# Ledger of designs, part 8: miniprotein binders against q9vhn3

Target 1, 154 residues: q9vhn3
Amino acid sequence: MDPDDDLVLENEAEEIERLQLPEELKKPIDPEEEDERVARIEFNCSGCEMHEMVHYFGRKPPFALGVIYPEDNYVMRDPFQPPPPRWQSKPEYYIAMGTKCSICSKTVCKDPGCSFYYTASFCLPCGKEELKNWPPEAQARIRKQMSVSQGRQT

## First folded at step 24 (miniprotein)

Design Z9
Fold by ESMFold2, fold request of step 26:
Structure Z9 (fold): chain B 154 residues (1-154), chain A 102 residues (1-102)
Amino acid sequence: as target 1 above (154 residues)
Amino acid sequence: DPSETVIVIIVGDDPEELEEALKEIVEEAERLGAEVIIRKIDGRIIVLVRNLDERDAERIAELAEELAEELGVEVVVKIVEGLSEQEAFRLAWELLMELEEE
């Protein structure tokens, strides 16, 4: 057995162990990064059983570079993708989960069985009552959406 | 009917002309009841006009092309069906990259 081989392997293992352990322990997570990385906002769809923790509620999610929504959205980082490095411009690392109904303020997901959009977001119950005030084409769109979704919401 | 998305990419040298084009598109899209999602990156504007029927999508596309000539901005317009928001932005990014390489 070569003592130089044992020494080199032993030193390399010690270097890796020492470097990894001190860095992990000494480098606490930045509170700002921890807040953005941690999904602290509870999202419960009032129209289905969807429940998820999301990262942001508002119109301009900071991790969706340059995006501006017309309403406050519940937005999460994509759980199946790591966040991109800050020097890369990639627009696709987020999911807009849902909104609040513009009438009753109940939280609804984007599923067509739970909400729809015409001038604003509506849960289906509020939209059913409000559709009477819409142009006939808009009424037809929501009625068709409700008809397709009714069998799945039984 | 399935919902349509109109992707509008607006590029130009003058920020005031870009904002004027954006304003006109947003106003018409809102009149039609559409959801309008805007992405601004490095003086470029991408607009997703979502939840339209076929005829209204064509109306938005025509307006965008008219504004390009009136305001001297460059536009790329594409009507798509069945794409998610993320898929639409990914396609818009690819179209923007092709526009600027040409």
Scores: ipSAE 0.680, ipTM 0.884, lowest interface PAE 0.9, mean pLDDT 78

## First folded at step 25 (miniprotein)

Design Z12
Fold by ESMFold2, fold request of step 26:
Order: structure tokens, then sequence, then C-alpha cells
Structure Z12 (fold): chain B 154 residues (1-154), chain A 102 residues (1-102)
């Protein structure tokens, strides 16, 4: 027996089980990195039935490398795409789910039946009231967007 | 009418010129009320200017081309309809990769 085997794995049941794994599978994922991939932020759209768990709320989601939003967004990693290998330059896929209405702070998804963007994001009820304050050209554009999303009837 | 998205890809040797071009595009887009989403990756800038009508989309595209000439940056501009943010960034990435394969 050699008590000074510092460079050799100790004879422990855990280490023996580790050694039976293929070499490429013996490298554990950093626990902090695993925690970052768990979606813990609840997103509930006030305008529809959409409910999801998302990974981030803010302007600069770390997994959407380099992306900067004009306002805080609820963003999730794409659950249907594996993260790209780190040796590829291809950015990770993500989904921007929605934001908060700039007036009432209710959460809304990006569906045009739930929200729209002009200078900031608005839920449809708040946007209807704010529209009165906008330039006529903008009003016409936004009214058209709202009529299409609401199934206008004349 | 569906709203327009202008995809602007800005590439160049001088980061300060890239930032100046970006700032001018953002200022004009915000004046129009547009949603501006930026992606900075590996010294390259992609800008999505969203929720424009056709006239305003053409204004942004024209501005981007003028800035390329004035600041000496390379600009690729594409106007699209009906694409999500993710789809627009995917298209922009593919255009950038094709350009750099040249």
Amino acid sequence: as target 1 above (154 residues)
Amino acid sequence: DPSETVIVIIVGDDPEELEEALEEIVEEAEQLGAEVIIRKIDGRIIVLVRNLDERDAERIAELAEELAEELGVEVVVKIVEGLSEQEAFRLAWELLMELEEE
C-alpha cells in the first residue's frame, strides 16, 4: 500500500464508478452553468392564455449573446433546440416571449392581439387610450394594426 | 398591411465608426416610434428596426446606406415582412455568414 499516491485516483466507490465512464463523459457540467439553464421566471400573458416558464427578464439576456432590447423582455432558451457546441460561432437560439405594458405594467406576449409597440410596448387597452396622443400618421398605422388583430368589422 | 422590419448589418474595421453608425440609426428609428433590437457579436452589429410602414422602412434603409458611405463602414440592408425577431436574426446571421465566406 502506498499512502503518497497523490497523482492516482483514490480507491473510493465513487471514483471507481467515475472511471468506468467514457473519458468524454467524465467531465461534469459546472453546477452554476446547470442552474442558469433552469427556467424559473413565470410568464403569464394578460391578453391571452399563454403561460410559460422563462429564463430571463431584462434588456440583455446572457444566453442571447449580444442582444440588447429597448425595454425589459421575458426571454427563454429555445426548448426545442439543443445549445450549439461551444466550438461553433453560431449563437444560441432563444425566444422573446413578451414584455410589460409601459402604462399598466401588465405582462403581455408579442402577439399583435395582445400588445403592440410604438415608442414602447402597450397592451391593447392602454394603447387604445395612448393612441390619441400620437401623430396622425402613427395613429393611422396603429389603428390599422389593431383592426387586423381584432378582426375589424365595418 | 403587415408591418415592416429593416435588417441592418454593420461591419467595419473601426469600432467607433460602427457605434456611430448604430447610434444614428437608433436615433432615427426611435424618432419614428420603431422598436429597435440590437445584436453585437464578434465585432459585428445587427440591428432590427421593427414595426415600420413601407415609407419609414425605406427611410431607415436609405439612412443606413448613407451612413455606410459617410463613415466608411460596410452595410447590408434588407426589408422583410412577417418575420419574427428570431427569424429576422436568423436571416441576418445567414447573410453575414455568406458574406464572410466570400
Scores: ipSAE 0.778, ipTM 0.911, lowest interface PAE 0.5, mean pLDDT 80
Fold by OpenDDE base, fold request of step 26:
Formats: C-alpha cells, structure tokens, sequence
Structure Z12 (fold): chain B 154 residues (1-154), chain A 102 residues (1-102)
C-alpha cells in the first residue's frame, strides 16, 4: 500500500473547498425588509368579488419610486415580478388595485365596472347621482366611459 | 377602457422649470377633472393624465408642447388609449430611454 496515494486525496479536498464560492453570507434580509414584502392591508372591492391583500394605502407608495397619486390608492407589489437584477436596488413593479369612493368611502377597484374618475373617484351608484351635478361636457364623457364598461360585463 | 391617457415626459436641466411645467399640466388636468399620476425619477418627470376624452387629451398634449417652447424644457407627449397605469408608465420609460439615447 504505497504511501503516495494518501497525499493526492487531501489536495483535491482542499481545492474543492477553495472552489466553494464563499456562501454569500445571506445578508440577513433586514426583518424590516421582509416585513415590507408581506401584504397586510385588506382590499375588498364593494363593486365586485375582487379581494386581495395589498402592501400600501396612500398617495405615495414607497416601493413605487417617485409615484404620486391624486388620492389614496390601494397598491400592491407585483407578486410575479422577477427578482430585480443585482444592479437595481428596488423592484418597481406594482399594481394600483383601487381606491375609496369620494362620497360613500366604500372601497372600489379601478375596473370601469366598479368605479370611475372625475375630479375624484366614485363608485358607480354615487357617481351616477353626482353626474347630474356636473357640466354637460363632463357628463357626456363619463356616460361614454360607463356605457363601454357595461358593455364589457355582458 | 375608452378613456385616453396623455403621457407627458418632462426633461430639463433646471428643476424649477420642470416643476413649473408640471404645475401647469396639473392645473389644466384638474380643470378637466382628469386623474393625474406623477412619477419623479432622477430629475425627470413623467405625468400620466388619465380619464380623458380625445378632445381633452389633445388639449393636454398641446399645452405640454407649448410649455416646452415657453420654458425651454424637453417634452415628449404621447396620447394612448386603453392602457393601464403600469402599461403607460412602461411606455413612458421606454420613451424616456429613447430620448436620452439621442
């Protein structure tokens, strides 16, 4: 049993250990960053069956860089977003789910069958009543939008 | 959605001129009762003016072009129909990248 065989095996094991890329110390995902990824705000559309958990409610979602809404929006991080390339610091994919009716404060999605926007967001029932108080030109515009949305639901 | 969206991209070296252009667009959009979504990115401004009819969309587009001439800012304007907010911002980003490569 020639003593030379034992020396070759020790060098291969050390070389394999050196080629093990240091386990990139999974930087402990800051527990705060992990928490920001969990959708904790319940979104329930009053106009349809849409029910989702969302990440933000407000005008300036922190994960949607530089975005400013005219009114408070329910905003979700896109769950299907591929992990950002290493060169991008923050994922920019988000979905604005909906808002609150400016009259009755019921939550509504952005679907034309559930809400419309004119100066503010309205659910369809409130908006139909408020429409009567608007300028004729605005009424015509919104009625056109509503007619098309109702046609898609049939 | 039969509603028109006007994408306005405002670029320039003077932040004050950019904010002035933004303010004018926002004021006009508010008068029209349009939804205005703003995105500020690295000194550039993307404005989505949504829920417009064709006439009002053209009005916003014309205003944006006038502001470019008056304030000396660079403006890219595109009227689109039936796009989501995300699709509109994606398109705006593409247009912005094209503008910066020129």
Amino acid sequence: as target 1 above (154 residues)
Amino acid sequence: DPSETVIVIIVGDDPEELEEALEEIVEEAEQLGAEVIIRKIDGRIIVLVRNLDERDAERIAELAEELAEELGVEVVVKIVEGLSEQEAFRLAWELLMELEEE
Scores: ipSAE 0.781, ipTM 0.927, lowest interface PAE 0.4, mean pLDDT 85
Fold by ESMFold2, fold request of step 26:
Structure Z12 (fold): chain B 154 residues (1-154), chain A 102 residues (1-102)
Amino acid sequence: as target 1 above (154 residues)
Amino acid sequence: DPSETVIVIIVGDDPEELEEALEEIVEEAEQLGAEVIIRKIDGRIIVLVRNLDERDAERIAELAEELAEELGVEVVVKIVEGLSEQEAFRLAWELLMELEEE
């Protein structure tokens, strides 16, 4: 009983295996797959109070199968849509939240009160400065958008 | 005036012809200042050309039809108003599935 080295050795080996086994069963094996599913990128619109954690910043979000944006976009997996049924061939749901202003690099959402797109994305302050270089029709469209967003009444 | 989105679906057997049609549409859309979002899936191309006036949307639609004839690709074009990016891609997917049933 007291000189039983087999019990001591097997007890230690079993403890080590138990500690490692639960960790493997509880977690996925691929850290890169887990990391991609974590919303780690902060999106904070400089034009309003929108704050979100998103999954991707770039032009080709992997979970938006085959999509190519003209600019880097902040893109998130849509947490409020159910997954497609397994028997249907549908892409994963996603939401494009916003971009960086092409002039000042501030983050802006796609709300017309915060940004607009003409040739590139602009926050409103930078876009107002660039208006003089655009065709008159584009200038008129953007000015009307800004006027409505300001909520003028008379 | 509300903004328009032109949905362009390009299908064909020759990838070089598909890419040529896409490049011409993208160049014209960029000259108009439009936002162009592309989706390439299983040999098909879907293009959303967004933030257009009605006149410019018709111009893109006419170009797509002309390219179909010039390059021998099949094109489906639809002009929509007030759809989000995701809604437009969903409609485009439905149009593509209907096209391939036929």
Scores: ipSAE 0.762, ipTM 0.912, lowest interface PAE 0.5, mean pLDDT 79
Fold by OpenDDE base, fold request of step 26:
Structure Z12 (fold): chain B 154 residues (1-154), chain A 102 residues (1-102)
Amino acid sequence: as target 1 above (154 residues)
Amino acid sequence: DPSETVIVIIVGDDPEELEEALEEIVEEAEQLGAEVIIRKIDGRIIVLVRNLDERDAERIAELAEELAEELGVEVVVKIVEGLSEQEAFRLAWELLMELEEE
């Protein structure tokens, strides 16, 4: 058991520890800013098994600079994106998860298997009933979208 | 998403002309029953018109080009298929950066 093998392993571990930025250089994130970054809103899609904690529900997410939705959306901050420095107008990365059905108010994700949009968001059951009242051209478009989404699930 | 998205970028010096162009695009998109997501950044406007078929996407694109000529705003239009909202905004940002470097 040559004594030289133990010295190489200790040096690699120390070098990895040195390359780990000291935990102390985490500038104390203002406790108020840390609290705003915690996702506190439950999102549960009624059409699938998607379940997530999100940061915002509304038309204008404060962390998505300048974004305006036509209806209230469930919006999550992207956890893998570092916050842009306050001086950079770079939009934070976000994920729009879904919305509420305009007829039954059930929460649905934006997946074509769970919802579609025409003048407003609809779950598939409500949308199929409402579709009968729409112009023929709109009906054809939505039926085409629904057929393509069902074809990917097989 | 099997639907088409029209990305419209509106740039100009007069904020009133920008808002007028936006209003016209929104009105047309609403008539088509499309989802309109707006992003206002530093006096620029990015509009995503989503859930369109090919014909309706072309109609929105043509309108945006006409508005550029009528209002004297700069418009960049791109029709894309199968992109998420995030992917579409990323692409719009790239196009905006290219426009500002020229």
Scores: ipSAE 0.779, ipTM 0.926, lowest interface PAE 0.4, mean pLDDT 85
Fold by OpenDDE base, fold request of step 26:
Structure Z12 (fold): chain B 154 residues (1-154), chain A 102 residues (1-102)
Amino acid sequence: as target 1 above (154 residues)
Amino acid sequence: DPSETVIVIIVGDDPEELEEALEEIVEEAEQLGAEVIIRKIDGRIIVLVRNLDERDAERIAELAEELAEELGVEVVVKIVEGLSEQEAFRLAWELLMELEEE
């Protein structure tokens, strides 16, 4: 048994091991990525019966590429559309459900029947009281918006 | 949403000019008490200025056009009524795509 045969076998085994393309260890789907797909944040509007599970609460939802809110928003991923690859500039489908009232911190949806925005989000009760402190033009604008929202609910 | 939304798309080669334009729009919108939602995508900026009346919407639109001339950025402005955030961003995206095809 020539010692040269063992060297050839070791080299072939190493070469076979090298030629075995590392099975792309399917990178375990980052448990963080799987976790991001499950809506775990409860959203309950204080102004209506809207109750949903959402994916994010904050100003910069990670699944809404480049989106920045002025205040923390409850944001739901569109369950029907996978997020576009990070390298593709595609519109990501998401739904901003609502916010917290800047005064009482109650959760409200963005429906005009539940909240309005002026410098910040307000629930209708808090906003109606705060409205008195705003410039007349702002008051007129918000009152107009409130009147239109009430008209659509009928 | 019964309010007006101004869609502003800002495009340009100089990121600093884009940020300056954005800052000016944000400042004006804040003075109006409007909700500003920003989307930065691949060196482009989409700004939604929401909860405006018609007059304030026109004011934002005029400002955006002025900034385009002053800063040398390309700006597309559209005033829309009754659109959700999602609908507004969709429309903005469509407008952006049209702009890039031209």
Scores: ipSAE 0.782, ipTM 0.926, lowest interface PAE 0.4, mean pLDDT 85
Fold by ESMFold2, look of step 25:
Structure Z12 (fold): chain B 154 residues (1-154), chain A 102 residues (1-102)
Amino acid sequence: as target 1 above (154 residues)
Amino acid sequence: DPSETVIVIIVGDDPEELEEALEEIVEEAEQLGAEVIIRKIDGRIIVLVRNLDERDAERIAELAEELAEELGVEVVVKIVEGLSEQEAFRLAWELLMELEEE
């Protein structure tokens, strides 16, 4: 009782069609959704040599269903994971690559050696200057985070 | 090691109570300087409060549990160390699925 089964009488073709059928049913058919997979935004980290094309810059990436960032992020679809089917409410895999420094506007990746977050995102040079203005507790926390990210501890 | 993320999952039938719980958590997290990333899916709210030390992470977790009692929402809170944003959301999704199976 499979009303939608294809009737393929070639044994090898029938096996192939059956293996393909679930994928075809899950495949999105919206042409605008296909265009969402094209990475058109250049991302260049000023703190390291990371360079990538990403899909979105902003606070609410459409392919990261329901996600809201506190500031604009460079976000890409995960190149190693297929998106879940649109009829499934499962979250899609994505990667938040980086932000713009809140002081100098240079693009920085999320690596602790390139940026950190306290009230806003900062590249390391700007963050080290702003850190002097923060409460002593915050200064100690951020200096500890930066020390660990460098990996050189006595 | 010094950077922790608090995962807060908020579930309930009343949107006003969900939003009130969310607003209180966001306000406290922003006062601490933390990065707050919100995910809203099908009437559920996941909040990642990131870049906290242990003391501040426990403070957020305690607030979340207090709000659950005050507002009658269901809350799951988990403190994790060293996870990326994506890893934290994946764990949060697993916790949400476990919560709804119970």
Scores: ipSAE 0.771, ipTM 0.907, lowest interface PAE 0.6, mean pLDDT 80

